# VH-VL binders against q9vpl3: the designs that were tried, part 110

Target 1, 224 residues: q9vpl3
Amino acid sequence: RGKINIQRPKAPHYERARVVAVTQPKYPELPKAKSCFKTRAERTQQQQENPYNEIIAREVRNWLDHSRLVAFFHLSSITADDIFRVRVQLHKQNLHLKSYGSKIIEQAVKNTRYEAIVPLFHSNHCIVFSPDPEKTAALLRIVRRVPQMVLLGGIVEETMLSRNQLVAYAQMPGLHAVQAQLVQTLSQAPGHLIQQLQAHQNSFVQVLDVHAKNQMNEETPKST
Key: E = the ipSAE of ESMFold2; O = the ipSAE of OpenDDE; V2 = 0.75 times the mean of E and O plus 0.25 times the DockQ between their complexes.

## First folded at step 4 (VH-VL)

Design B1 (framework fv_cemiplimab; at its last look DockQ between E and O 0.30; V2 from the best seeds 0.00; counts 0 for: pae E 13.5 > 2)
Fold by ESMFold2, look of step 4:
Structure B1 (fold): chain C 224 residues (1-224), chain A 122 residues (1-122), chain B 107 residues (1-107)
Amino acid sequence: as target 1 above (224 residues)
Amino acid sequence: EVQLLESGGVLVQPGGSLRLSCAASGFTFSNYAMTWVRQAPGKGLEWVSGISWSGGSTYFADSVKGRFTISRDNSKNTLYLQMNSLKGEDTAVYYCARDVFESDYGLYMDVWGQGTLVTVSS
Amino acid sequence: DIQMTQSPSSLSASVGDSITITCRASQSISTYLNWYQQKPGKAPNLLIYGASSLQSGVPSRFSGSGSGTDFTLTIRTLQPEDFATYYCQQGYSTPYTFGPGTVVDFR
């Protein structure tokens, strides 16, 4: 008979402790303290609660926790075949098309900085999630062919952007060096400036270049 | 090479505080949510806390809620766990893990650190 | 809070055996079930994600199946390096709870 075997009649102290450690000896007391003796009112509330909504709200929180790009769309009537084709094409670009009820979205974003998005979900809608904010241009290119999906706005790098701001963000792919500054600038820009940017994208790129250069030049003293 | 390295585990008296660090390398840290998992000596794994890619959302097991906080510094590729009001029950090896989320597969932890031992004893 | 259970809590096996470990969730978690292997003194290592997908570098003798609440891990033709503790873990929602573990020990 082997000395190290668990089958020893008088097992070494730590062989038995290893088996006992996998089996939690006091969990009945912990569940007893947490949920074993719920009141009738708590049981009734828990039984009447819709667990489907909480489960789906947790999925939405997971998407928000893992997505640097979120885009919101109004969704007009569309065939199942058409929406499936759109979902497949988006998925090829690491863009994930989802739809959730308004109450689920409200529950998912309650007590977060994203509570302001709830009014967007009072109408028929869909949401696109992606970990890749650089995929914004690809997203807009794909949905341009889908008139049933109307862009409402989005979230990029935790900053809420309007429709015009998101479109402007997508049109500036060569500004990686100023990307954080770009998102902040777009979030604070008035609508007139955004319209001017969309009409004169080269001019806005030039303005951002000057702003970035001025930031670096302010660090260099000038002799006079 | 994708790596996670925990540090900061020491002997602490009950009621004390301790901050753990997890240094990440070999991947874009800011693209991933992160998790702390602990394991008491001779016991199983217990999920402790999680944090979104930005740090904007944090989550805790009931056993540590109100006592622990989780944070990250994406500019330094570092995850933190601040542990306050420590109890003997908090004695464990603490692991840092990288979360991956995919709609078809849910959340899973594909990269783990080596762990750091926290001992809470009089 | 989703509770996870595993069966058996431990088992003894020989090299070459085939074994099956089961995991049950207290509510449906779709296919969002992961399996980890841990050897003494080492960190856990991901084996299977999404119930049945093998992580890169994991041998094909490992397989997983299941959906809803019932899941299994199967190890065919045990190798010496497979004697370890195995944990299931749900990836459906926070808190992302683990099962209590199954010790696979040398007979």
Scores: ipSAE 0.000, ipTM 0.474, lowest interface PAE 13.5, mean pLDDT 77
Fold by OpenDDE, look of step 4:
Structure B1 (fold): chain C 224 residues (1-224), chain A 122 residues (1-122), chain B 107 residues (1-107)
Amino acid sequence: as target 1 above (224 residues)
Amino acid sequence: EVQLLESGGVLVQPGGSLRLSCAASGFTFSNYAMTWVRQAPGKGLEWVSGISWSGGSTYFADSVKGRFTISRDNSKNTLYLQMNSLKGEDTAVYYCARDVFESDYGLYMDVWGQGTLVTVSS
Amino acid sequence: DIQMTQSPSSLSASVGDSITITCRASQSISTYLNWYQQKPGKAPNLLIYGASSLQSGVPSRFSGSGSGTDFTLTIRTLQPEDFATYYCQQGYSTPYTFGPGTVVDFR
């Protein structure tokens, strides 16, 4: 009885081949395209209420409660290596880069003052946290070199800022510098005010003097 | 030097009210969440309340919820604990602590005050 | 609420000894566990944060390990100044609960 070659089975008789072909369960070809193009966001949405989601949501809340600077970024085709490099650079500045699923963010900020940030998280995103709002300029400097990170907006001192507002904030002088400028400006203001007040007084005195001179000229009797 | 200094601990009757203060120095107070921890005489440590850097979020232990309020004035570098409807069980040394949070480490309290004694007795 | 337990409640040791204190959480807290030292009449001091990270200024004879629910504090070559009460604390979620403490006294 010839050794059944399991590696190259003889082609079955044409009738058997037909039966086998018809009885082969046509497994629906998993649409190759849908699984490959599911954005990280879509993959994270299907994550069942994983007890871990609550844990991560809590983490997000903690970051928000401890951060005076929060910046939101869209990630466009960034590699893991690039993210790592950026993370290291940010960390050196006490900036913490984190990535969370949209669903987790939603859960984390639900019924909080931060609920307005949810619409920012429709695609691949990352968040940078810092306890120091003065690091905004440093953050923007670092991210400027990373074209794959697109600034969407942020929260500074509990105020939600647009991208443009955040950039403007980063360009502002530090609080102390602004205070110093304010003091300087205020210190100059009294001088101007005094000048203006004195100008009016001086003008008034001049008008009075002219009037007095005119009256004296009218009272000089024509000595016939 | 980084320092926290609690004050306001006194003898109070049951049902009374008391406000504790914690003065911070040596660091940017507004950059940190803060916590109150208490310790009854001869007992362990009990977490009481926490507050975010801005004061926008507050947390309480069940034992004090509804009776205690936590607040802060960042312009004065001061943390407060308003304690109402005080009970004998609230007798403790109250510590203020600075909170630090990191994803890798969780929340920890790296700076503590010396504490202030609150005694609730008839 | 997460409940924290410690073992032993007290231990006696001699100078130069190595001691181990165990802390257990009622649920997984990842590595979010901190160790504090408290001496009589003093405020607690942070020793270890994140289960194994040594606080600045703390001697290297202190070490922490563990993850999930079981954690350990080890003190190598016990010094006279190490006789104190040690508390574990979970930094995972509010309320941030402490263990009951372990008293380390002189033998």
Scores: ipSAE 0.460, ipTM 0.766, lowest interface PAE 1.8, mean pLDDT 86
ESMFold2 (binder alone), look of step 4: mean pLDDT 95; pTM 0.961

Design B2 (framework fv_cemiplimab; at its last look DockQ between E and O 0.27; V2 from the best seeds 0.00; counts 0 for: pae E 14.9 > 2)
Fold by ESMFold2, look of step 4:
Structure B2 (fold): chain C 224 residues (1-224), chain A 122 residues (1-122), chain B 107 residues (1-107)
Amino acid sequence: as target 1 above (224 residues)
Amino acid sequence: EVQLLESGGVLVQPGGSLRLSCAASGFTFSNYAMTWVRQAPGKGLEWVSGISWSGGSTYFADSVKGRFTISRDNSKNTLYLQMNSLKGEDTAVYYCARDVFESDYGLYMDVWGQGTLVTVSS
Amino acid sequence: DIQMTQSPSSLSASVGDSITITCRASQSISTYLNWYQQKPGKAPNLLIYGASSLQSGVPSRFSGSGSGTDFTLTIRTLQPEDFATYYCQQGYSEPYTFGPGTVVDFR
């Protein structure tokens, strides 16, 4: 009920960088340059963004902690009116369209298994979060009418999926979705006992468990 | 009806280990992050550990880092706290709680279990 | 870690009084401050989240306010069931620390 209460699209943080810079006392030492105006404004805006980075990074962490579906898109130039209409359509399906700066994504996912997503945010982008992985098909139906949003890949039940894998996931029967969840759960358990109990009766699950462990190691390599 | 029920609290020797369980019912457990909070007899509340809805992210108070592990089994609607190298100061009632987190409100714990008593004494 | 303090540590009050409990964080936590009530032998119950939002089922005589580092819980027209211990808790960052509590006793 009160877990998700999104009534307004959030403004990109770059629009908030216009905060008053003239009031602050300064001890400047300025070299003579052709474009000194940019330097003063840029330095003030960079300093003003430090406190908000922590708040916004926590918002990203909250979405990742509460989302079983995450989809990453490249975003071409699109009008504010068009992206707002898309955001409303997505929100009706419990799909939440967001955009964050790459530095904020780095801060949010540092030292987590999600560090691999950081390069996706160096270009113009958007992200869709949802607690409902069954909404993947609805997501793809809505965005196919929005050529400015190009799917790059996603995360379903903590498994990184390529674009093609995510599209295939959206077309699978519900049985495959349940099987994927079971494999992910087994791969995260310290599962010596589980592997032994299943060895004689379900070698297929054991093979998937080994494969899932290899994917986790390749995606988030451990230091020595 | 939303309920959380802790179990596993017993008397344990110093240096021993113990696993607590928290059974969830009446809600979709896999949609919620979870927290363990403890309270020593006659003392205040202390946040101990938290875990994301999937179990992929875990957090610990400094007082228990390296000794405690938190986990969950979403197919069994159960949260766990593995406590190793127990000390006398770990003696407390341990509560599990359901977390809600929203950008407008931060994190808060809207549902609590009744607690289970862990006593560490020789 | 964000340290939380509360004052007073204890107070005595009569039914019908209005009381105020204060909570202070060691750094700004925006409005991410929660209040819990605990009666002896019972688990805590959420009263207020996000500094000022009342949890479902909490009487309107409870109110919360504040932002940044300073927060208050106010109980207007104290009732017999309100004699309990009250904790503030920051929901800003892990570890999600609690205040030391305020005991509200009858008398």
Scores: ipSAE 0.000, ipTM 0.463, lowest interface PAE 14.9, mean pLDDT 76
Fold by OpenDDE, look of step 4:
Structure B2 (fold): chain C 224 residues (1-224), chain A 122 residues (1-122), chain B 107 residues (1-107)
Amino acid sequence: as target 1 above (224 residues)
Amino acid sequence: EVQLLESGGVLVQPGGSLRLSCAASGFTFSNYAMTWVRQAPGKGLEWVSGISWSGGSTYFADSVKGRFTISRDNSKNTLYLQMNSLKGEDTAVYYCARDVFESDYGLYMDVWGQGTLVTVSS
Amino acid sequence: DIQMTQSPSSLSASVGDSITITCRASQSISTYLNWYQQKPGKAPNLLIYGASSLQSGVPSRFSGSGSGTDFTLTIRTLQPEDFATYYCQQGYSEPYTFGPGTVVDFR
């Protein structure tokens, strides 16, 4: 009984081979998910052509054009429920919390004055929009209670501000208050200047008077 | 009371220039984008131009692009429309409107002026 | 540019009637559609924004519906002051185009 060579099995009889060939399950070629082999560039290009992205990009532009206050936040492990709560609080202050993809932001601000914000959108992020820059303090107060929202920076009155600058801005008195203070300060300045000028004159006159008195005393002959 | 008041509408010859003004009152003008809309006699409404709150972004209808300029002075609460190379087709009542934008609703114009009539005729 | 159409161009109705005006966009504009009322010699007034949101001060007999490309304005129990021209306007993208208008007159 010839040792069955397990390493080189004898080719099956031609009839068996035919049956095996016909009975081989034709597994549908799994559609090679063409998507898995698409280069990052190809994927990005396809995403750029999505009409939906254009719509959202336009929305972002509209927000930017209508907002005097824009604040950028990083989101760290925030729950949907927490976001909702924050959104409601912000909305009560006419602050609008929105989240967009980084690619959409890039598309939206491309060739615009806002292009400098693109580097801020590398991770999970949200944006708060407001038509009123005076709401900056309110915004920061609300967000301070939400540790998952990290302030990255913002745009106020078309000026890009760092995190620290935005905080400083929020602490400043309103424009009118500052103007009022300035006017008060300026109104006091002339008075102070006049006082200083007069002080020097008065001192000079005093010195002259002393000198004159001393001369008069020296000219009084000792009447022997 | 929130009000917009247009002015500057007059009779001009074709090829002429005209500047319209819109004075805003009763609200913080600098917080709002603004729009010009026109209406030819007996015709419908036509969007003409828009401007962002700062004036940094401006938009125009194709019919007026290159001829019209939109600007604003927030210190004076005034919106402007500079119209150059005027044509008979530009004859219309020109309205200024306050723009509001919300993500859920899009852009809409909630406050309108009474309009000013511009007539372009030889 | 997004083209807007309205139907009908004109309609005659009586006081107390319910009327419907249709607006169509050449492409999807989501819910970014506004309705304006204009009376002769007057500026337009905003009635509805965002397809279905009623402007403050506008009577509840006015209602808007729709999304995408097809929108409807309904006026229930037409009042004498409602005889005017109505315009739809897309608030989706520049230029913010208007429909041609619908004239509502007395029967």
Scores: ipSAE 0.513, ipTM 0.781, lowest interface PAE 1.3, mean pLDDT 87
ESMFold2 (binder alone), look of step 4: mean pLDDT 95; pTM 0.961

Design B3 (framework fv_cemiplimab; at its last look DockQ between E and O 0.35; V2 from the best seeds 0.00; counts 0 for: pae E 10.6 > 2)
Fold by OpenDDE, look of step 4:
Formats: sequence, structure tokens, C-alpha cells
Structure B3 (fold): chain C 224 residues (1-224), chain A 122 residues (1-122), chain B 107 residues (1-107)
Amino acid sequence: as target 1 above (224 residues)
Amino acid sequence: EVQLLESGGVLVQPGGSLRLSCAASGFTFSNYAMTWVRQAPGKGLEWVSGISWSGGSTYFADSVKGRFTISRDNSKNTLYLQMNSLKGEDTAVYYCARDVFESDYGLYMDVWGQGTLVTVSS
Amino acid sequence: DIQMTQSPSSLSASVGDSITITCRASQSISDYLNWYQQKPGKAPNLLIYGASSLQSGVPSRFSGSGSGTDFTLTIRTLQPEDFATYYCQQGYSTPYTFGPGTVVDFR
């Protein structure tokens, strides 16, 4: 009885082949898991009903309610290791790097004053939170070394700032320094004003003196 | 030294109004969300209200919603609680507390005032 | 609203004892649980935040553990100054509810 070659079974007789072909359970083609081709956006839509999203949305709201500095970044091909390194550096400055899905952000800021930030979250992004707006300069310094993090904008003191505005803000002297400068400027202003006022008065007096002298010269009778 | 000092607690009749104040010192007040917690005599702690650092977001317990208003003046380092339509059940020591939030730890109150007693009685 | 419960409501212990207080949340709060100590006539003091993180200045005999819905506060080698009321509080969502408290008194 010849060893049934299980690896290369002889083609069955044509009649048997027909029976086998008809009796082969047509396993419904596993629906090509539409899920594998679902765009990240489509996958995220199904996640809307996840109670976990509500939890994360609350977290986002809490961060917003506790942060005076919020910076938004696009992430371009950054590795997990790089993110970790940046996170550590930021944390040392009391800057908190977080990443959330766009849908979660949308849910978190819906019907809030922060709703305007939603358009910033179209791709891979991260957010940096800080209770201290003075850390803006430190944030930008750290991120400058990370080309994969692209600044999109931010919120400082409840004001939404563009990228350029945020950079400008970081370059401004601290409030106290600005106040000091203002005081200095104001302290100098009265001196200049007084000089200007006195200049006009002095000019007027000079004109009057000239006029008076001219009148005195005209009244000197030609003593015949 | 970081300190919170509550004031304004007095005897009020039912239906009356009262405004509590909490003066903060020793830290940057505007960097922190703030909370009011109350404690009825011989009872436990009850969260009453919270406010974001800017005052843009306010939260209330159901027991005080519509009657109480929370506000802050960051220029004066002061937190306020306006209490209207006061009831006997509102009798309590009212504490102001500094809120801290971190993703890893959640929200916690690390600094508390000594409290101010509000008594609502006919 | 998240409801918080504590067990026991009261316990008597001696100096040097180890005691455990339990706190339960009506729903999962991750590790966002805080423990406060309150002495009579005084304001509450933060002991532990985030279920297990010890507040600065708090003695190491205090420890917290747990996640989800069940949490514990342990005081090792109870000291005379530890006789107080202890409250758990969820830091997960508004309203930030407290447990009913546990009174630790001297035996």
C-alpha cells in the first residue's frame, strides 16, 4: 500500500475532483477587514462611543483649566525615543508634553472658549502644558533642538497666539522688566515735556523782548 | 510661606446672601485653579465649587448650583464665593484650597485655608 | 457623580499599631485618589495624592495603594499625632467627591 504522499497528493480522479470542488465549504471570504483600510479618521470615528474618550477629554479640559501656557506642535516622523527625551527635558522645566487624538480634543473643547484650537489638530500632534507662562522661552529653546516638532501656535494667558506671536512673546522681557522699562520711560517723559514747554516759553519771551526793544527805539525822539 | 486665609463667615438668616473671600499669599495665585470645600458641623468634607486659573471655567456641586457663584481677582490674589438663597443645610466651615493637576496623579488640593464658619439660622 | 465609601467608619488603635483604611469608588477613577488627614478644629492636610504618592513633609509611615475602584491607606507604627479623621477624595472628575471619613481614635 503506497505511502500516501501528503505533501503532493495525486490529483483526484476528475469525478472526485468535482465532488470535492462542490463540497468544499465556501468559507465566506473573510470580509477583507475594511478595518485595515480604514483611514485613521475612520478608525477614530468608531472610537467616539468609547467611555474612555470621555475620560481623556476630561483630562484635556483639566490641563487647559490649569495651564497658562499651552503650545501646539505638529510631529513629523519623530521616534518614541526622541519623544521620550524631549518629554524628560520639558518635564525638568515643569512643561508637560501630551498627545491626544483629534477627536478627543474636539470633544474636550466642544462648547468651550478653546474650540478655536480644533483646526490645529489635523495630523500627528502634541501639546505642551505649563502653569507658568514665563516658561515659554524655555519651551522654545528646548523644541528648537527637535526639528521633528513644529510649532503651530499656542495659548498664553487665555489668548490664542500664532507661531510668530508666540515666538515674539518668548522674546519679550518679563512683566517686571517691562514695568521697569515703562517706569523709566515715564520718568524721562516729564523732563522732555518740561524742556519742550520751556522752549516755547523762552522763544515767546525772546520774541516779546525783541518787540519791546524795537518799540523803544521808535519812541526815541530825534532830538533836533 | 504659602498661605490661604478665608474670611466673611457670619450668621445669616435663611434666604440671605453672603460673600466669602480667600486671600492667597506666598505663591503665584494666577497659576493655580482654586476650590471651595465645606464641612458641616460634625460631618465630612463636601466639595462645593472650583474655578480655573483665569476664572473662565467654573464648576459647582449640585447642592449649590444656581445659588452660588465662584470668582477670583488675580490682581488682588483673592478668591470669592458668592452665596445666595442660603439654607440651613449650607451651615458649615468653608475652606478654600489650591488645586494642582497632573496627568499622572489627577487633581489634588495641596494647600488649605483655616476655614471660615457660615451659620444659617432663623 | 462618583460616590466614595470608606471602611471602617471608625477604628480604635494603640500607639505602635499598624492600621489600614479602605476607600472605594462607585466607578473606576484610575489612580486619581487622594488622602487627607484632619484633626479636630483644623483644616485638612494632604497626605497622599495619586493613590500612592506621598506629599512632601508627610512621614514615611503613611502609604497608599490601589487603582480602579479600591484603595487603601496604611499607617505603620501609629504615632500619637496620627489620631485623626482620614478622608479619601477622588481627583478624577467634577464634582471631586470625598469619602465619609474614618475616625482613628485611641484605644
Scores: ipSAE 0.451, ipTM 0.762, lowest interface PAE 1.8, mean pLDDT 86
Fold by ESMFold2, look of step 4:
Structure B3 (fold): chain C 224 residues (1-224), chain A 122 residues (1-122), chain B 107 residues (1-107)
Amino acid sequence: as target 1 above (224 residues)
Amino acid sequence: EVQLLESGGVLVQPGGSLRLSCAASGFTFSNYAMTWVRQAPGKGLEWVSGISWSGGSTYFADSVKGRFTISRDNSKNTLYLQMNSLKGEDTAVYYCARDVFESDYGLYMDVWGQGTLVTVSS
Amino acid sequence: DIQMTQSPSSLSASVGDSITITCRASQSISDYLNWYQQKPGKAPNLLIYGASSLQSGVPSRFSGSGSGTDFTLTIRTLQPEDFATYYCQQGYSTPYTFGPGTVVDFR
């Protein structure tokens, strides 16, 4: 017997394998069709069950289930090389940069407390996930150098925070228990961020557009 | 030194109730999802239940759904499994496990407890 | 639910042999397949995650391969400590099901 099983090659480098896996689409295996004369129930189930969207939506749900920090950004025009560099910088801090279509996000958060985040993904966006909420300061420091990424808000310890609340959270050093208490106090107006985004969605888009235009016309830095 | 330690396994009659605990140490418990896996004597491993890092999402095998409840107390670094309406087929060693999720590798259980034996016998 | 099967259910082998254990999923699970080793009276230990990635501290004689529905665990140059039961497990979606196990016995 001369033939050996073809094994999947080992990744040549941990960082390279991780980057390749993140950037490669994960395709579901297409189901076999038994007959072109399927019953009404079979057709309805197949139409409701898109394997590719469901697979990616499960990935998003798993990220939400495993992350104590989630940050939402609007993403302006950026080159593939520049976003890759940002992704590498974030990865060094255990911060995971992802982007998903609105339909997939809707499916992922269906019947969860997070359904209200869906409007944030109607425009070009990206999301950063991390299991470590203490990395919020590092996240904000990195993206401050990336004007194409505009912070919209986030989730810390399952509490939705506005942009300003997230920045305030990041600037407060201290023990883990104190940081958890701060998240609770910042969440005194539950649903306010969601309601504000829903009620002012048009203004929200307009503010981002004005901000991008102002950055092109920005004055020189003040002398020290 | 990452450690998981189950406790609470005893002999119980059918229809009875029992609560298992899993004490975690050596890592930030609140950063990880957790899983219960069981193994009937002389049999294979069966996934029983899982819980997200916050406890906000819980999942169950069909064989235990409606009878078992999973919870956690992140301030005490402890995972719980409440087992009600116990049956003979629930007799097993119950393990707790720490879940790791990565987009390029999926979910895997990298740390396991020693197990605690639950016997359901009349 | 994703059904997992393993083949063979048991095998006997000698120290120094190369053995292969096969795992099959009832639907595609991408590369999200894990392998565990369990010795009698002991908790399982993770060997391989993501089909082919070796867990820290696991000897290089262990390797995994496959994607989609068909996966293999290979042990090259079998050692006395490798006689155990091996389980595959899908990490794709809940319930995160296990295979029935493969017992590797000393010949």
Scores: ipSAE 0.005, ipTM 0.519, lowest interface PAE 10.6, mean pLDDT 77
ESMFold2 (binder alone), look of step 4: mean pLDDT 95; pTM 0.961

